# Designs tried in a protein design chat: VH-VL binders against Translin-1 (tsn1). Part 1

All scores and structures are predictions.

Target 1, 220 residues: Translin-1 (tsn1), of Schizosaccharomyces pombe (q9p7v3)
Amino acid sequence: MNKSIFIQLQDQIDKEHSIREKLTAEVDLLDEKLRVLQLLLANCEQNLENQEEILEALEIIKSKTRGLAELASNFPYYKYNGVWDRSIQKVVYLYLLASWTGRLDKSLRPTYSLLSLSEVGQILQVPVFPEESTFHLSIEQYLHAVLSLCSELARQSVNSVISGNYHIPFEALNTIQKVHSSFQVLSLKNDSLRRHFDGLKYDLKRSEDVVYDLRIHKLV
Unless a header shows other numbers, all headers, positions and changes below count from the first letter of the chain; antibody chains are not in Kabat numbers.
ipSAE, averaged over its two directions, is called F for ESMFold2-Fast, E for ESMFold2 and O for OpenDDE. V2 adds 0.75 times the mean of E and O to 0.25 times the DockQ between the complexes of E and O.
Where letters were taken out, [cut] stands.
Atom coordinates printed by the task and the answers are left out, and those that the model quotes come from them; centres of patches stay.

## First folded at step 1 (VH-VL)

Design a1 (framework fv_alirocumab)
Fold by ESMFold2-Fast, scan of step 1:
Structure a1 (fold): chain C 220 residues (1-220), chain A 123 residues (1-123), chain B 113 residues (1-113)
Amino acid sequence: as target 1 above (220 residues)
Amino acid sequence: EVQLVESGGGLVQPGGSLRLSCAASGFTFSSYAMNWVRQAPGKGLDWVSTISGSGGSTNYADSVKGRFIISRDSSKHTLYLQMNSLRAEDTAVYYCAKDSYYDSSGYYEFDYWGRGTLVTVSS
Amino acid sequence: DIVMTQSPDSLAVSLGERATINCKSSQSVLYSSNNKNYLGWYQQKPGQPPNLLIYWASTRESGVPDRFSGSGSGTDFTLTISSLQAEDVAVYYCQQYYSTPYTFGQGTKLEIK
């Protein structure tokens, strides 16, 4: 009977809605901590008092990412990955930023370089190239995170000059130039990633202008 | 109050394996980074490995990297050191040591130490 | 890696007298943002595990007698025992926890003269 078929369809809709709600709730908790960490990392000044908060936030984000991965592993990856994709991109981005700026540990030693996708996976204890239907960090998430890092480094370059720190702009430019050169050799088959990459030239130009202004100022 | 009790040491032949355990009590185990420090007979202290409170971050001395694996089980309040491909130079008393402060990432002095467990690697 | 070097390797001091042990790091262990030196001192008596005496170069661990004091900054550090007691006979180690790998000095044996 048509009624029984429609009742079964409603049950399936309700079950899928319940799954999305559970995943969204975990993502919302993760997003809360991501906002806190992003605010802490936006400050170019090294401060061990803030470093304690950053280390705590990094560990909480790692724990929540693992929790999301465990929950998500109960459901088809490609059906539900849209629920967490943007948030996981931000997790990767913030770990890249923390590493670049020297905020991953109490030494406050900047790397001025990129963690690889494999390194991020090891740190988060999340797979990077698993079999289908398992939670993993994707190449696309990593590449989006790298591009987001470049935008943030260009922003911090402007702010570091205002605060009297002239070292950061040179390191930022070096990183953005390397990323730009590396992306030039990639054949991008994802429209979202291609659009994000198109924005990199703006970050490169902004970073170049900051360094150019510093050179002109010192020369004059 | 705080107690760290190591076990699992013994005599093993070169190339063999041993798993050390450190049973922790008297503090919130998952909130503190833990360390393994060894001391060869008549020699000084030599740091081996650290693991963050969450278990998400680990570091190793170059001499043991690739052979030793540090891990922890928060539900059992136990720290582990899996030692593979053992060499005569690994002969030492192995101490379990706790970071002094809540710090999931380490980089603190060690406020409590276990009594140690002796590992002898000999043919 | 940061190399920790202690001097002397052994020291004999009379009861009630001052004992001084030095420790040098190959790189600065001073973290400029909080102005703290990531340097600790441990005491190890025969057959016992190490016991924390001093952390952040000069902060005495709770329960440690006032006769123990730490000083120094950057790369040069000193542990002082102002009035040596019989129970102070031990090997003393400095340790940097500024960066991994964490490293210890070779140790200084303190004996009663």
Scores: ipSAE 0.000, ipTM 0.401, lowest interface PAE 20.7, mean pLDDT 84

Design a11 (framework fv_alirocumab)
Fold by ESMFold2-Fast, scan of step 1:
Structure a11 (fold): chain C 220 residues (1-220), chain A 119 residues (1-119), chain B 113 residues (1-113)
Amino acid sequence: as target 1 above (220 residues)
Amino acid sequence: EVQLVESGGGLVQPGGSLRLSCAASGFTFSSYAMNWVRQAPGKGLDWVSTISGSGGYTNYADSVKGRFIISRDSSKHTLYLQMNSLRAEDTAVYYCAKDFLYGYHFDYWGRGTLVTVSS
Amino acid sequence: DIVMTQSPDSLAVSLGERATINCKSSQSVLYSSNNKNYLGWYQQKPGQPPNLLIYWASTRESGVPDRFSGSGSGTDFTLTISSLQAEDVAVYYCQQYYSTPYTFGQGTKLEIK
């Protein structure tokens, strides 16, 4: 009698494993294209001829994110979100970076600003409202992505000076300062997000150092 | 091979004008800030002026401010120094110097061109 | 303006011996936020333009022999040539690039004894 209960539990284990395998396969395909886009955006201010490749990568990422969302919507969100959480954070981050740097479309015009969570959801065509068993972009994923953007902007500030672009460090500092100020009024309850935010002070300092150096040399 | 070649130096009377040129080759000219540094006969080095890679920003030593104008032409890969209201104290060898990191040390220098201001 | 002062004004050293040149700035050229000293050393041989030897006080420029080394922080800096060679006869200048106007030391003339 007890044997039949264990056979039923084994069936549930097998079903969950099958679901995780299917979700992982979709995530792997997404991660492959995320790596490509990240490399394309690494030196975007210096290489405008790769814009067509960037637009192709953005569209494929959007398509694969939507495919993942459709598949994931068939299963309990909170049971399986660990399979895609890090990858979706990276999707949001790369779209924020592409928008900030002017690579999101053919205009090549930087926004020097943040896309909102709702705007990212509209672009990716995925929900942003938190409901169990429904795939959605979370506030935590967005905030992690914003913090990742600040780290990248601080890094790119150094590279932009080397390239002779002295206004990028000021735009980066402005963005990082606004993010830092906004986060200080939040009561963060998530330990991972709090630790990530603790790193923002170093990105802010790095960005301040670049701007200070430019001011000492009267280049800006 | 990076090369910087100055020209335009010569003898000029006090109050006169002279235009120096520096022809650059072997690197992406528009990507680097450029400088003029002078050296009076038997004296040390004296920084004169800097210009950003884009040409959008310039800066000058107080001794030449209002009299000298630094400029560049990226299509000709050439740096210029327009010297007006010249004084005897401006007599020096003028060096063109390439900035390594756009406002830092000077990694490459030209051979220099002599400017003599006398009657 | 930051004033750069070198010592000695001239130095005679025998081949293979150590040469030491000092440079002092009137105010610190160390930017505490990035922990970098905005100090460089240049070599100028007779009839030639200056040549970069060292930047960030202690980083040797590509192609410069390892007998050349820079040290110091803040206001006091040293250029050392561990084993003097004949081709090292030159005037040596320190330069601060902490703030404009960029300023150079008066120069130290190094000759073979």
Scores: ipSAE 0.000, ipTM 0.416, lowest interface PAE 16.9, mean pLDDT 84

Design a2 (framework fv_alirocumab)
Fold by ESMFold2-Fast, scan of step 1:
Structure a2 (fold): chain C 220 residues (1-220), chain A 121 residues (1-121), chain B 113 residues (1-113)
Amino acid sequence: as target 1 above (220 residues)
Amino acid sequence: EVQLVESGGGLVQPGGSLRLSCAASGFTFSDYYMNWVRQAPGKGLDWVSTISSSGSTINYADSVKGRFIISRDSSKHTLYLQMNSLRAEDTAVYYCARDLEYYGSGSYDYWGRGTLVTVSS
Amino acid sequence: DIVMTQSPDSLAVSLGERATINCKSSQSVLYSSNNKNYLGWYQQKPGQPPNLLIYWASTRESGVPDRFSGSGSGTDFTLTISSLQAEDVAVYYCQQYYSTPLTFGQGTKLEIK
């Protein structure tokens, strides 16, 4: 009987391995497209030619995210969510960045504001705050994405000055200040999120230094 | 807790030089823009110079450009003002002041007690 | 350069009464992108360094009594002390930090009648 028991355990291990491989394959496809979109959004210039590629990348990412959600719905959420957690954080981050910079549609008009977790869920057609433990966008994924956005906005502030765009640093500073103030009142129980938040003070300082320099030199 | 202590003031002849120091304590000195502001006896406040937290951005009042040099040593928590080619109109109490905001807002939340510089023959 | 002009040069007010000090800038210190006025107020007592009272035209510094308030926008600003106390006798300065050179008003001396 011991041999039969070990055979059953091996069968279960093989099945779980197969599930992880299927999920990982979908995540790898999503990650490839996330890398492409990130490179496209790193360009500070509003370019209509580039905008078509960005819109296509956003739609593919949305489609791939929904496909991952469909596949994942067949398996226990908390057992497998580690396979896609980092990638979904990146999906949320890139949609926040695209919205802030004006790249979500052909208008090329920046919002200079944060999409809420609910708004991101609506755009991606993925649940938020579900009653059951199904595939969903988590609060932690959203907060990590917001912190990643602040780092990118601080970086783009420096680059925008080099390119002669002086309004982006002020909008970036305003966004980073609001995020910093909001995080100060949160009781963070997640060590990873707390460590990520510790980096925000450097993004704030970088953004502040850029704005100070522009004001002192009277560059609008 | 926050303290700024100026030193190096004194009597000097026109054309002479002086180096002022400001010793900072009770805060993370390397995070703040620092400033020198002077006040002639019985007169108002006059901005002299600003230096960024990293030391990469420096500004001077027109009256001192080319004569004064602001610098900092964040490892020693000290701000400096090298004053060259001194003139009678440079006679003033020199205050060290910290910017309220990390990015150098220009509002000064803490000031030292000041150090008197007298330029006369 | 932005020139800061205060009025009056000196003011005498009775204890418990309202004191009003005005400050005018030669050009606007309101930055439209962040809707902030780059203006501050300082209090200086004899033999002491200046003390920051108000920044961003109307934000009171920590530890400053609520009888002190700042108002105004653009080029015209006011510091108000709603009920004068004996310890409020000082010279008051406005300052713009919109652009270099950073400039201060000439000061207003506040005395008790």
Scores: ipSAE 0.000, ipTM 0.444, lowest interface PAE 16.0, mean pLDDT 85

Design a3 (framework fv_alirocumab)
Fold by ESMFold2-Fast, scan of step 1:
Structure a3 (fold): chain C 220 residues (1-220), chain A 119 residues (1-119), chain B 113 residues (1-113)
Amino acid sequence: as target 1 above (220 residues)
Amino acid sequence: EVQLVESGGGLVQPGGSLRLSCAASGFTFSSYWMNWVRQAPGKGLDWVSTISGSGGSTNYADSVKGRFIISRDSSKHTLYLQMNSLRAEDTAVYYCARGLYSSGYFDYWGRGTLVTVSS
Amino acid sequence: DIVMTQSPDSLAVSLGERATINCKSSQSVLYSSNNKNYLGWYQQKPGQPPNLLIYWASTRESGVPDRFSGSGSGTDFTLTISSLQAEDVAVYYCQQYYSYPYTFGQGTKLEIK
């Protein structure tokens, strides 16, 4: 066994380590901005004064995501996608939440609906459904984001009633019901996604209970 | 006291370029969306463009898209409007305005700077 | 785009009398979740920049005299000056900030009879 062969292997190990460090550094910066936006959106129905910060955070996240995509496109997608997978799921989730709640643009007009995977890709300027294994938004990332949205909508339904807003629970229930029905048709072949989906029935029940309580007390 | 002071207006030939500036003082510049609103002689108000506090988000009226570029320098507390491929229809007084509620309504306006596009 | 239409184009009112200016939007500017109308009113005197009078359809800006009031909801809005003073001679504009592009009415010129 020649010593030069082991020197070549060490060089490859060092290069891969350097790549992971660079990708991790970009992901850490993105995660910082994701935490900020998540906090801003957590109380959105009670604080419209923070809309400027939300729009700025959305643009920074879009820019950071594009930068990550550019860096990652230089390396094998399936070898390194584990470094950014959860963070990109959160990017998609926060854009879905911002759109649903009316925080995606200056109109402050909620959609009460889901952006499609294609629409999210267009907004972020990131490919979807590529024929080659390049940096892209995956179906699995989108589905995880949709499930995360349902959990957040169920939480906001409880809080909106406490604050005297009885409209939000109806829109949340409608969204969660449609997601639940759609997922039942899918044949899920990913263990993580299947486990995440198992939680949806609890979000649905919580949302149903909120609306039921409002109806029985003649508030809706 | 909040002050907005525009400059850079003047006479320019069709197809020419001009850069407007708006010097802001008396408030935390980076915390506010900023806007350009124009008014042709004897006509009404016409919204031109907006930019977020950080400069990360911009929007434009369809009539100026691809020709005008809004930008800002937070260190200099200055808003800019780069105007390219100017047309006679761009002749107007250009106002710098501070936006509230995602640049929605405008609580402070500058005195304006006149841009005349003529041969 | 949301089109803002004011009426009348011009109005002459006697000193001390009530002036009423109307504004109509081509679609609702009421956001149901917060019950706010995304509508403002501006006053512009000759040779001066516009001055904000009213926002959220009915909230007076600080320093604006109480004779100015805004009313209406959805698509139909009114600016009222309860007792016209000489300094109120100006052009008045309504503005929607519900959606991009932000749009203004064509303006109503208010003069003394």
Scores: ipSAE 0.000, ipTM 0.412, lowest interface PAE 18.5, mean pLDDT 85

Design a4 (framework fv_alirocumab)
Fold by ESMFold2-Fast, scan of step 1:
Structure a4 (fold): chain C 220 residues (1-220), chain A 120 residues (1-120), chain B 113 residues (1-113)
Amino acid sequence: as target 1 above (220 residues)
Amino acid sequence: EVQLVESGGGLVQPGGSLRLSCAASGFTFSSYAMNWVRQAPGKGLDWVSTISYSGGSTNYADSVKGRFIISRDSSKHTLYLQMNSLRAEDTAVYYCAKRGYSYGLYFDYWGRGTLVTVSS
Amino acid sequence: DIVMTQSPDSLAVSLGERATINCKSSQSVLYSSNNKNYLGWYQQKPGQPPNLLIYWASTRESGVPDRFSGSGSGTDFTLTISSLQAEDVAVYYCQQYYSTPRTFGQGTKLEIK
């Protein structure tokens, strides 16, 4: 008894659905930890009392990301990467934010600069080369994460002024200006990334307005 | 063009101190972990110390822990190695080395090296 | 600590012939999640600093001649020079970057026969 073509297609559909469900379950667990870390980093200017929890959340996210990478390596990357793309963008973003603000390690020293894609890959212990790997951090994921960082830095600049911290707005503006200049020379082939980049001008304006207000009042 | 230029080596008595410097150019210094690797005369390569891109994490070989301090100044694009309580077995050419471009602590660029001689 | 052991300590190969250098790690340097071997190869000519040849066990560094190739996985690795040239006379080192401390092999001295 040979299977008809439709029975074979249904079998393949069912197998693919099962794989997507399995990957989605792992992504959901990662997303839980990402939400926790995002809350811990929401006001990271001068609040040092949650540092141990931040380090724990970073390590859990790193472990979960590596676990997802291992599971995903059993399946075609480009067929299933949509299942984790958004979550991995958020992993990269939170590591960029933790590094920029000085929360990545026990030293509590802000970098006020961007980790490169390769540096994020090194920290997470995941590849950045698609030709040799099934699971990898993409250029597009990194660029989305950088743009998300700029939005968060602009937001935190407003909040830091309220708390009397005038250093953060200056460093945020410097970072956002550098990103904006760098993105303008890129030829973006991705509609989602181009749309995200279009939002950067508003983050830049917000950051500029904060610094401008501080300069008018002789606070910076 | 990536360049790493070491300086500060010389002859020092046992128990003495030296500070090595490595001037970096041609890459985004603040984005890469930096390393010191030494080589005793006629011997192989021996990793000494690593400092993360942010300066927030440092690692040392057991033979130098408590005596050597690695540091960096991103504004000056300079890596340092403060060497205290020097011993005869610390005699070596000290190389400044940059972390690889593709994530991982392999060393894609090396300086010329600076010779440290610890002798009475 | 991961101990890196190279063999042979020295070898002499005629110009145009194949040279093979082996490197063994005391434990696996293969990271299962990304399927990459955290292993590099360096060339050091007399009086000069080391130069990176290979990283990730088999990826050739930009500017390195295609006669150099790396192979192996887990604990056993090989550097091959397919057709030896005079300028290849050097000491070759393998290095693991899987864990701290980063460790090198003792070196293999390659000479022309």
Scores: ipSAE 0.000, ipTM 0.414, lowest interface PAE 19.2, mean pLDDT 85

Design a5 (framework fv_alirocumab)
Fold by ESMFold2-Fast, scan of step 1:
Structure a5 (fold): chain C 220 residues (1-220), chain A 122 residues (1-122), chain B 113 residues (1-113)
Amino acid sequence: as target 1 above (220 residues)
Amino acid sequence: EVQLVESGGGLVQPGGSLRLSCAASGFTFDDYAMNWVRQAPGKGLDWVSTISGSGDSTNYADSVKGRFIISRDSSKHTLYLQMNSLRAEDTAVYYCAKDEYYDFWSGYPDYWGRGTLVTVSS
Amino acid sequence: DIVMTQSPDSLAVSLGERATINCKSSQSVLYSSDNKNYLGWYQQKPGQPPNLLIYWASTRESGVPDRFSGSGSGTDFTLTISSLQAEDVAVYYCQQYYSTPYTFGQGTKLEIK
C-alpha cells in the first residue's frame, strides 16, 4: 500500500469535486429561472399580461447563461460539460419556444419559425462551433432542444383546442412535420439523441390527431 | 442491469397524504421517461402518471389530476409521487416503471419495480 | 379515451396445447405514418410486477420465449402461446399506447386445465 499516492489521489478527487460543486451551484440558479420561464410560456396564450415577465425571465436566463459560460471557461470543457449540458439544452429550447410563440422581438423573427443554432448563439452571445474550443453551444444541444420544442408544441396544440384557439394546432403540425422530415435525412451518431428522436413520431401523431379532430368536427 | 425499487407505501386515512419514492439504478436516469402504474387488489393495471426524462413534461390520469404530483430528482436518481387528498379508491399496489424513450414516453414501460402497497382506510 | 377489451376473462388450457388471448380496442391504434400498431402485451405472475412480452403488436421483447407471438392490426389483436408450459400461468394484459391516457385491458387469467 502506498499512502502518499492515495493522499495525492484524494486531493485530486477533492479538487474535482469542488469544481463540480461550484458549477452545479451556478446551474441550480439557472435551472430555477428556467422552471419559472417554462411555466410562463406554457400559459402565455391564456394570460397576455405576463409578456413583461417573460421578457424579463429571458434576459435573466441569458445573463445567467453567460455567467455560467464565463465560469466554465476556466475548466476543461469535455471533463465538466455534463454538469451543464441538459440545462443549456433547456435554455436553447425555451428561446426556441419564446421565438416560435412570438414572445421575442418579431422584427427579425417571424412567429411560428424555428431559430437556427447560429441565431440562438447570437441572441445568447455564446460561441457556436467552430469559433471556440471552450464553452459553446453544440449541435447535439440544439437538436435536443428542437425535439423538446416539438413535444411542447404538441402539448400546447391540445390545450389550445380546449381554450378555443384553433390556429396553434395547424402551425405546430407544420413545424413538427418539417423537423421530422429534416431528422430523417440526418445520420445520428449520439445514442441519447437517437432515443430522443425516436419520441418525435409520437409528437407528430398527437399533432396530426388534433388537426384531424378539428377538421372532422367542423372546427376548421 | 436496470433496477427500480419503490418505497413509501403504507396505511393512510381518507383525506391524508403519502409520498412514494422509486430508487433507480443501472441506466442513465435522466435519459428516460418514468411512469407510475397502480393495481387495486384483485383488479387490473391502471396508468397513473408519466414524467419525461428532463422533467419538462408530465401527464396524469383524470382520476388523480389535481391530487397527485409526479416529480424526479436527477442527483438522487429517484422518482416521486406525492399523493394528496387520498380516497379509498386509491388503494392499490403502485409500480414505478421505466419508459423506453429519451425524454418522451413511448407508452410501453420496459422495466417495472416490485411495487409498494398503499391502503387508504380508517 | 381508448377502451381495451380482452376475451376471455379466464382461460384454462392443457400443458403443451395452444393458448389464444384476444384484445379489442374501441378505435384503431394503427398509426398511418409509420404503419405501426401501438399495442403491447404484458405478463403478470402472482406477487410479481408486469413483464413486457410484446410491443408494436408483434415484436417480441428480448429474452421472451419463441412460443409467445403477437398478431393483429387496427382494432383486433391476439396473443398466442403455441405450447403452454407450467410457468406461463399468469394474468395477461394488452395495452394501447396510441394516445393518453394509456389504457390496459381488464386482463385474461390463464390457468392449466
Scores: ipSAE 0.000, ipTM 0.453, lowest interface PAE 15.3, mean pLDDT 84

Design a6 (framework fv_alirocumab)
Fold by ESMFold2-Fast, scan of step 1:
Structure a6 (fold): chain C 220 residues (1-220), chain A 121 residues (1-121), chain B 113 residues (1-113)
Amino acid sequence: as target 1 above (220 residues)
Amino acid sequence: EVQLVESGGGLVQPGGSLRLSCAASGFTFSSYSMNWVRQAPGKGLDWVSTISSSGSYINYADSVKGRFIISRDSSKHTLYLQMNSLRAEDTAVYYCARDRIAVAGTYFDYWGRGTLVTVSS
Amino acid sequence: DIVMTQSPDSLAVSLGERATINCKSSQSVLYSSNNKNYLGWYQQKPGQPPNLLIYWASTRESGVPDRFSGSGSGTDFTLTISSLQAEDVAVYYCQQYYTTPWTFGQGTKLEIK
């Protein structure tokens, strides 16, 4: 019978629960703004007037991500990272999408390319590699975000044809091909990432089919 | 680095069959559309057949349509050309060539060393 | 089918001098919506497979020397070698990739005078 030990364990459980609740509250606020930005970016090709709203949403997301990072830095990263992992994947994904489509800044110039993990970290002002178990952007979060981008680009390729934009399908295919080639040389140790990567072949085929149709009609 | 190596060429009688292979290495084979291009002795380049990265698009030159079959095996990183009902005019060096993009029918950035097919008259 | 015609069939040029090879397509290979000419140039040295020199009519492939340049639009295209070197002895082919069947010119044999 170790009553004093069990009382101490219960106290630790209660403290950990309190920490998870505080982190969850910050994540919920971030998620609300991520939903707003995702809707704005889904329609950005057809509405340039929403650029100021997009810039404001990006800045708020950056601020809330920074606030989450500051709070989380007080606690062991690997113990609590499950609370924010999916939301941070979405932050990275939306910044990649905003950069690719030309919505990241006032220039309105699409990059049609990927921001590196280091570039995303610089923009968000958060670390990109593990240092003393502090809050950071992980390689796995970045790779999941890149795969999510490819799925979105394949969807936008179909939609852009309806609006008469034949350049987007070509750029999307080029991006998805480069991602697919790069992933083939990676030794993926993570099951979740491997499963997500398995979906990339369908995004590639979808993008190929769009460009193939446009090429048959001599539009690309 | 990027290598394409053709094999399977040889001497064959008119009406005979031959299967060519092109072993690809040094790149993600499944991401590129592939082509067969032939060159008769002392003559120019003639496109023979194309297959897209996914295999959903396949096309042939009119002179070989109905006789030749292009295929690919991404797990073996190999492109194939099954040649049936061969004619004297099919005599040529056969090159496999890679399209720059996954969609078939662009410019060819890498070529193999070629394999000679001789159809005796 | 788009027919590609090169001129001349053969050309002899002195070392260090300019070599000019022409290519004409039977119909335009320029697509107005993307403003691209679906035309490439290949070099084939004796006993070797072809290698890509130029694509989109004027874009030089990575690793190709600056002395090679492509120009032209629509139906009339030119490959220029500004200062001929000994290693440039080859047959040069233009290719259209605007529509199937993909077609090549008959080739221009370049030799040192």
Scores: ipSAE 0.000, ipTM 0.421, lowest interface PAE 12.6, mean pLDDT 85

